# VH-VL binders against q9vpl3: the designs that were tried, part 302

Target 1, 224 residues: q9vpl3
Amino acid sequence: RGKINIQRPKAPHYERARVVAVTQPKYPELPKAKSCFKTRAERTQQQQENPYNEIIAREVRNWLDHSRLVAFFHLSSITADDIFRVRVQLHKQNLHLKSYGSKIIEQAVKNTRYEAIVPLFHSNHCIVFSPDPEKTAALLRIVRRVPQMVLLGGIVEETMLSRNQLVAYAQMPGLHAVQAQLVQTLSQAPGHLIQQLQAHQNSFVQVLDVHAKNQMNEETPKST
Short names: E, the ipSAE of ESMFold2; O, the ipSAE of OpenDDE; V2, 0.75 times the mean of E and O plus 0.25 times the DockQ between their complexes.

## First folded at step 11 (VH-VL)

Design D106 (framework fv_romosozumab; at its last look DockQ between E and O 0.33; V2 from the best seeds 0.00; counts 0 for: pae O 3.8 > 2)
Fold by OpenDDE, look of step 11:
Structure D106 (fold): chain C 224 residues (1-224), chain A 121 residues (1-121), chain B 107 residues (1-107)
Amino acid sequence: as target 1 above (224 residues)
Amino acid sequence: EVQLVQSGAEVKKPGASVKVSCKASGYSFTDYWMHWVRQAPGQGLEWMGIIWPEDSYTRYNQKFKGRVTMTTDTSTSTAYMELRSLRSDDTAVYYCARDEGIYESYYFDYWGQGTTVTVSS
Amino acid sequence: DIQMTQSPSSLSASVGDRVTITCRASQDISNYLNWYQQKPGKAPKLLIYEASSLQSGVPSRFSGSGSGTDFTLTISSLQPEDFATYYCQQYSSYPWTFGGGTKVEIK
């Protein structure tokens, strides 16, 4: 009785093989989880056919118009889960992470002051909106944790900024702090000027006094 | 004015745990990274880890092999660092440090006064 | 881990001297380097960030230079308050690491 090689079971008899082949539950191939990453082509096609594209474009415009801080990011191999996590974190800071198709962005910004942003949207991108420009620093600190998010640039108070400019902006003391410093500097300026003017006068008076004292001492005849 | 005030000196036995606190004031606690750095007597500085106070995101130096836990209390603007399974070589001054870092720039602009932890038998 | 090597480990200098401290990284860290000053019994203080940017409030006699693997901290004219230990620190990759320190002592 030949040792049943349990590692290489002998192919069943032809008839049995046929029955097994027919009775094997064809588990529907789990639809290949369409990688949530719709191919650019699929995304583009769906966007063209979506009657809501205009509505979405209007939404984008509304976000742009009501945001004082807008930051543009390239997304490099980021998972949906990661995006969601970042979104939640940003949301807690009143930062709104949105993703739109390039065509929608084009439509949204067409004939607007934001038209210059269109070239930024050639790949996977996301936009962060905020009504508060003071959150720029917070935004950049948060996204630092996400290497898949690459800052491309942004809009702050209706001004388009490069990546470097946005970073520089975030490093600046708040407007109020700068204003306070200016006020302090301006308030000190007259005092310093007065001190400098008075210092010269005082020095002059001191020199004159010394001269006068020396002259008085020379005029006192030694009463021998 | 930004201030980081740490808890007082600790003396622990080997195998024990220590929890150091760092109370932050003068800035938005949740908007800045917090780091922990230690310094053994007469030695250099060693980075222990980083935490984002708002969501308690952490990254640790693997040198500590899971013995370190960083936490924050946003209500009190306090960061905590717990070091477990203490050894004699854990004797050091422990610092909390704020990171003002923006995007690709990171630096420790404010430091706590340090907490001396002594591990002795 | 990226190793940061500082040289010299210690130096003696006089007030008014030009002091140069070097830091070498074991790999390219671009400009992701900071310099700190530490006085005995005190926490470190930030001097230079991003290899060459002077921290606000730090005297202009301090300067940083370098990129890649070789970095330099320069004190153009050493002052009495500058006698301390100086550390370089990289943040290019985790874990962040410090140099071994350079103690500047009075001659």
Scores: ipSAE 0.035, ipTM 0.612, lowest interface PAE 3.8, mean pLDDT 84
Fold by ESMFold2, look of step 11:
Structure D106 (fold): chain C 224 residues (1-224), chain A 121 residues (1-121), chain B 107 residues (1-107)
Amino acid sequence: as target 1 above (224 residues)
Amino acid sequence: EVQLVQSGAEVKKPGASVKVSCKASGYSFTDYWMHWVRQAPGQGLEWMGIIWPEDSYTRYNQKFKGRVTMTTDTSTSTAYMELRSLRSDDTAVYYCARDEGIYESYYFDYWGQGTTVTVSS
Amino acid sequence: DIQMTQSPSSLSASVGDRVTITCRASQDISNYLNWYQQKPGKAPKLLIYEASSLQSGVPSRFSGSGSGTDFTLTISSLQPEDFATYYCQQYSSYPWTFGGGTKVEIK
């Protein structure tokens, strides 16, 4: 247990997301939704006849379909200036910070394998999209200045990763083949782990040896 | 090859200020955090602060209160640390160090050669 | 501030010996601890990060262990090039702090 108390850290992705959601602070939603202060009657009528929800849901679906990296964060109370500064820093790295209502996210991921992410959006949150999965390390370096953004997990190359899996992925920069193989291994069914894990471990060891050798060669000064 | 080259030794009187430079090469200067760490003669290491080079966002060790200013110049890939109102116990070797850690990890994989600052009356 | 207490402050050992250096934190720091090696007149060099992860290019005779408050750096077979001072460093809570160092001399 680090500084964030995760009640069941060994649980599947959606249990970890539920633990984080239970500990959410009492801050306003990052997006100031149009319906935030409406009466009950206005909310009911708006929900039934709001074409903006479908347009925004298609935008989210387009981001999900065209992003090889998607990262989910819990967002504590933060000033508009601070979030704007981090959005600018992320944008320079082709990382796009967005926030959407949970109903819009539900609509966007409906009938997809990503329906399990919906509970993450019942609390204050933000999402970072990027077409560049190699930018995961850059993302995680930038958000260190923003303690209000707490990583929940992500999607890399269409595979859902826990928080710890995403961090491990990011720590292996420049080894796309190794990173892709790691993502594939993490998504395999656990009931037949022994044979597949052993084969993948042997492959990982071989690729890690190449990576370690390449890192050592890059750090060695040229004699010429 | 990653390299951090610092400015030369300095001798100062109490009350003066010093500005140490750290020129980075061999990597994308704006993609990594930079730290400053000092070491008094015969003593251990002391962390002074951290800077994000692209916009000079900083966090300082409170021990230095308002005496430290860290900045960068991204056009020359150079980090700066200025220590004001020097005292005799500020005599130390000052290092810049690159931070390779991500998210919750902080570790310094490359260090400058050090800049000796001597404060004598 | 988190106090980092290293022991011993110095030691002498022969080539081939197993050397153990300990570091105790004044409060729980999980695995947020690094080990550095420093030779006279040189900048520190990272050996171990996240308590037990070996940095690239560091010989496998170095290993780190521990969690919470008690941490250990082990050199399984001391070599002549391992003469140096070793520092632990925590990054659990600001400000980051270092241990007082352990000087290793080869007898």
Scores: ipSAE 0.489, ipTM 0.763, lowest interface PAE 2.2, mean pLDDT 79
ESMFold2 (binder alone), look of step 11: mean pLDDT 92; pTM 0.936

Design D107 (framework fv_fezakinumab; at its last look DockQ between E and O 0.02; V2 from the best seeds 0.00; counts 0 for: pae E 6.7 > 2, placed apart)
Fold by OpenDDE, look of step 11:
Structure D107 (fold): chain C 224 residues (1-224), chain A 121 residues (1-121), chain B 111 residues (1-111)
Amino acid sequence: as target 1 above (224 residues)
Amino acid sequence: QVQLVQSGAEVKKPGASVKVSCKASGYSFTDYWMHWVRQAPGQGLEWVGIIWPEDSYTRYAQKFRGRVTMTRDTSISTAYMELSRLRSDDTAVYYCARDEGIYESYYFDYWGRGTLVTVSS
Amino acid sequence: QAVLTQPPSVSGAPGQRVTISCTGSSSNIGAGYDVHWYQQLPGTAPKLLIYGNSNRPSGVPDRFSGSKSGTSASLAITGLQAEDEADYYCQSYDSSLSGWVFGGGTQLTVL
């Protein structure tokens, strides 16, 4: 009994071959597995129709509108754990770290005063929000320890600041300190101003007095 | 003085839920992270999760995800931990603990007295 | 199993020096996270004993000291007293777990 060559089965009889050919279920070609890699474009289109995106966009707007300090960061090869650690530190300072998709940001700021921030969100990014602009220094101190977070710029008191401007702002003495200094300066100024104003008057009076004395001396007849 | 006062002991059946409370006093409740740590009888300490009371941000240990919910009531400076679908191995003393520290140094500086949760059939 | 490794028990006579080790890994102690120590007396909540590797909170005697090197930390107790009989736990943060981790605890017995 010939070893059934399982690897090269003998061609079936012509009639059997016909039946097999006709009965072979034409399985529809499995649609070429559309590479699960939805092109960035397809992912972007599907994201536009998600009602959830509108909700998130509204949230972003709300954060922007209620924050007096907003800082934008690029994230370079940062781990989820790093982000978490940073978040923990920021929260201790009433700083809120959020991350949103670029499309969501675009949608959120469209036709708003914040539209200028859209170009900052081309890569991995995060935003830090705070109701307190005085926390800028604290923010920078925390982020300094995180080299993966690169400051791009920010918004302070509704003013957009570059990275350098934000750093400079953080170095400024607090408003209260500046006010105190101003008050001190102003409190010292009147004394000097009064002295200067009085100095001229006093000088004039002295000159008049000398003149009066000289006139009196001339009018005293030498009683020989 | 910082104090963390926890709710009393609980006895639950398997499959039930338990909610433990932790009332904080002596400090600003919303300015510190609050941890929950548990300890099974005769066992070591196990971190359960963390909450930021101001905005209710939470992170849970992987083991408890899907079963634990941490909440807070800022009006009464109280944190809550709810654990659902209780099992016998959830029998433990549950502690709330205040977080302190900096970027590389996180520690628990004040602890509640603990709440014993017993899960028994 | 605890992420940090401690001896299950140590013992010493009054007045002696005892050391409790805490061994971690590259994802916790070796990653640069500080080690903290807690004392737990029987039937009580843990109490902070050492923070930031070597710092003592107010009220902790100077006979307690902490150190850290590489992937390990150590708690040293000098002048051992009867009141030191307790469980001791080391604690750190683990980046791989993104969470806080404890040692298995060490029972200290004063002989």
Scores: ipSAE 0.188, ipTM 0.654, lowest interface PAE 2.2, mean pLDDT 86
Fold by ESMFold2, look of step 11:
Structure D107 (fold): chain C 224 residues (1-224), chain A 121 residues (1-121), chain B 111 residues (1-111)
Amino acid sequence: as target 1 above (224 residues)
Amino acid sequence: QVQLVQSGAEVKKPGASVKVSCKASGYSFTDYWMHWVRQAPGQGLEWVGIIWPEDSYTRYAQKFRGRVTMTRDTSISTAYMELSRLRSDDTAVYYCARDEGIYESYYFDYWGRGTLVTVSS
Amino acid sequence: QAVLTQPPSVSGAPGQRVTISCTGSSSNIGAGYDVHWYQQLPGTAPKLLIYGNSNRPSGVPDRFSGSKSGTSASLAITGLQAEDEADYYCQSYDSSLSGWVFGGGTQLTVL
């Protein structure tokens, strides 16, 4: 019960300050109450998110930018020993087995030509990166003993290849490597492209002729 | 250019062991699976086993488990097959063969000339 | 006791077409595994003739062809020539045996 003094000019300022102070603490309390009221799903999502998502996404972008071979696999249940063994074998061939969360992959390829790969990561997966596209055959020979790794497709020399196309490329690595170089050359400036195409056409024909002669001379049933 | 050169013919008594070699050249020895296949005189081909030369992982046909050992020496690009407790029905030509297949396909593109192993008293 | 069944012999006159069958089961050809074919000339090691059911390696004439359907595969040779006289083997993978399997072989005679 108390006497209110409204005639002093400074009293309005002081009383407003106290009202503002009470109001301002309510704002901080609201954030506290909101944090306490987070649903279990919201807390789980926040705890599931890696605080370094952008750093990891940049790592994936760097791998994609600097790998001439990228292969995508579905990964079934596999023991830690088996996956470690295959990772070691792949590493010896400069093939780098990685796996990332689907959100990280989505962030890594957002606004890039590679956005089309995102659906491949709906389920459990792994990715193999390499700067050496000629190692595609070696990759596929190694994973033959790992039925838990099911090939989905890949990227060779910045060209998206389906599963069947990647397998075909692996069986004829010299031909596909030349074709990939020609595709890259075709995307250059028009004037330089014409000169490069004429030179590469002659080289490409010569490479095919050498391969045909070598196969005939060896009498080898080697993959075509 | 790819060659698989096998060791010479062997004559053995029952109960003995034999070790056949297969020297590879003209390709990266540790990048391809190697099989051993045998052929008894006048009969068909019979798969014996497979080795991954990089780490010596092996699998053998059930008939030969416990009697066959496949090894290799990567420094000289050579695969070996040793068969112990020989019987007369082990008399056969033993071939090494490179597995050229990739992903779900398994076929043998280069074969050695074979090593005749004769088991007789 | 070959896992894959082939006729023991087939014959044909020069210029004719012959086929060699290779019959498997649900654990090999019927499970979708590829069939490969080898030619073995007298006194030599086998040589790859057809891989992946129907593909010819370089150096194999186009008169050799392969196919697969269901649990069986077939090798066809058209324009039969004297030098085709050889033994022919089919080969696949068998999941129940966890191993590679061959047919019993077919001796082709050119009449």
Scores: ipSAE 0.047, ipTM 0.556, lowest interface PAE 6.7, mean pLDDT 77
ESMFold2 (binder alone), look of step 11: mean pLDDT 93; pTM 0.946

Design D108 (framework fv_ontamalimab; at its last look DockQ between E and O 0.02; V2 from the best seeds 0.00; counts 0 for: pae E 22.4 > 2, placed apart)
Fold by ESMFold2, look of step 11:
Structure D108 (fold): chain C 224 residues (1-224), chain A 121 residues (1-121), chain B 112 residues (1-112)
Amino acid sequence: as target 1 above (224 residues)
Amino acid sequence: QVQLVQSGAEVKKPGASVKVSCKASGYSFTDYWINWVRQAPGQGLEWMGIIWPEDSYTRYAQKVQGRVTMTADTSTSTAYMDLRSLRSDDTAVYYCARDEGIYESYYFDYWGQGTTVTVSS
Amino acid sequence: DIVMTQTPLSLSVTPGQPASISCKSSQSLLYSDGKTYLYWYLQKPGQPPQLLIYEVSNRFSGVPDRFSGSGSGTDFTLKISRVEAEDVGIYYCMQSIQLPWTFGQGTKVEIK
């Protein structure tokens, strides 16, 4: 036959991740420990005025300074087995899944251009770091199978990108050369990322109040 | 132009193993599921399992669980199905098939030509 | 596992006459997204299966208009308005709403 499969684009990457989750046996909600949000809670409980907090804040600064790709996600309820599989898949691509408490993030980014990311860390979250910006497409492929991880935005080549800009970056033809050109062009829109993040947080609250009645997840509204 | 080309026919004795290859071309190998389906002589189609080639995530049919291993080599765009402890009722034509799975298109749009595996003394 | 039951298992058809194949599933194939995950394949003699109909009623690219699919829930039908010699083979329905993917037993269509 040899004909290419022409399919109309209907589903975002996140909906593909939901299909994978549905095609597997449903899991009981009981085993909820050892997840990204569990890791976040553990770091919050350890937070105090001490050298440990400064050591972790330095670790965050080091990741931010040496990662050419950083992606921020809202994280909803997920089984420990599922998040472990995601972490393994990400690690194979040199993508490192981390979670930190909001106070540590505030301490880490104080007096830096990344100070605007702090509001993202007041809700359940996780972060993916990588030295390889060309792995953005791989990141999005892996995460599209994980509906519990909702992309909020990221940093590529020290330029803050909105969710839509990061997706566009991953899809550019002539990958290496075009990615470098695109990041340089987008560096003039740091305020756009901040506005996008605030809109998503406000929209999430609005959607929860009007639409969500199920307790299943804290949903992040899609951009129109 | 999407193409799946499978390895040649094999004759095996009971208790042996067989490894069937499926070389993909004309598309991004890591963006699509590969399914394996078999057809015994004069019989219908039986799904055996599925693999995501990028990370080798797999699910197998219960009937062959424990005897089958599906793998993928992304550098050569080739999927493999290794079936061990062969029995006479494993005699079949084995197909690989691409499943798009993106854009809510969950169907097998391209199939390999099939690999005949005969298990007999 | 979802059981897919086809009837009839065999058809002998005079060229130019219609044919109709039924497929019944043991569970609804309608998913919460409003789509029904029911597919039809044709396996011609000596060939691998090929896709005819996706999502109940949509013809795949290059499939002639004489093929049509219909149905909902658990009951589905494939119709061939005028059977031609090239339509000989075994027709399978398949579900992909849940693992394991399952096929009907097949319906062999032959020319009288």
Scores: ipSAE 0.000, ipTM 0.391, lowest interface PAE 22.4, mean pLDDT 75
Fold by OpenDDE, look of step 11:
Structure D108 (fold): chain C 224 residues (1-224), chain A 121 residues (1-121), chain B 112 residues (1-112)
Amino acid sequence: as target 1 above (224 residues)
Amino acid sequence: QVQLVQSGAEVKKPGASVKVSCKASGYSFTDYWINWVRQAPGQGLEWMGIIWPEDSYTRYAQKVQGRVTMTADTSTSTAYMDLRSLRSDDTAVYYCARDEGIYESYYFDYWGQGTTVTVSS
Amino acid sequence: DIVMTQTPLSLSVTPGQPASISCKSSQSLLYSDGKTYLYWYLQKPGQPPQLLIYEVSNRFSGVPDRFSGSGSGTDFTLKISRVEAEDVGIYYCMQSIQLPWTFGQGTKVEIK
């Protein structure tokens, strides 16, 4: 029996990790238990039995209120292990993958500015939260490798975006890059204008010089 | 004792495929990631991909994406790396390495001895 | 991709003298859990790499105490207090905070 390196405990089996994750104080950084990614039916049943739905709803609201990036995904035939692996990858980018029941979402967003998201939660879905909207590109990069996660849309800086809009947003240079580009463009504009203004003058002077040189050459008598 | 034993050296022509094996022993094969890292002659280390042996979940480096397939046989505790459409720049020593992979922690604690793959016309 | 830059690329050291290798990352390797995902490997001549240091400053099992790692954020250092003949090889830093995992260029340590 290989000495359990106490200093480096073997990664607990996924199931054990889940149990530990559930029993340990909910550090947002720890992958939540598989229970969050149960089938719709399982989630609905669990929600009916869970007296803590209100607490969970508050949690959802809290995530929404503190996230500058929220992305909604449909999950198609994804395994719990796949979700776990994706969650780890996202977590490394400070992206938080969560799954909630439709009823919980409805309760959480009722009479809020987020009420429009309710129709997105009719099947197996997950939500990715981030405090950093600049992580949109990273999010998309990660999820592209997960065909089971289908992007439906999201919220960026309190604006609801379609799938296509999110993709476009991710491709946009950061505000600073755009500003830098603008400054560069503005800095080049005066130089170009000056060149254009001077180009005509320089051309004229060149033509005059050529004319003057030609006249001087005609006046030099061929000393035979 | 944890051991990773790789297959022997391979010489291939451009366009061919190579399959390198990595037999694991001394630990539970399904409880650890297997990584593949290659090293071109006189060059540094390049990560190629990772596999979870239990369900054969894989992630590949973009550079080899589409050309590499990693597999694992749990019955024999053997990981495989198949690289297709070989090029001269694929000439390297290929390593398998175990990764504990506890949540966010990924590092290679045990390495195979390496497999030299030479691609020569 | 995170770029790992090591300096120097080669180091010749007299036995018994200290050595220092720097590794810089293009992005912070500090994660929200408070861990920094930087690792050091040594590849001895004709051998596979071996883990030396994990998470900046932790020595792997069997690694002599003459090896020490330090640093934070984007700047890291591996130090060997007294270089021995067995320490000859190429040292690599690696990050594992985001895929793909990336290595430094390597630092070749030789004995004068």
Scores: ipSAE 0.000, ipTM 0.493, lowest interface PAE 10.9, mean pLDDT 82
ESMFold2 (binder alone), look of step 11: mean pLDDT 93; pTM 0.943

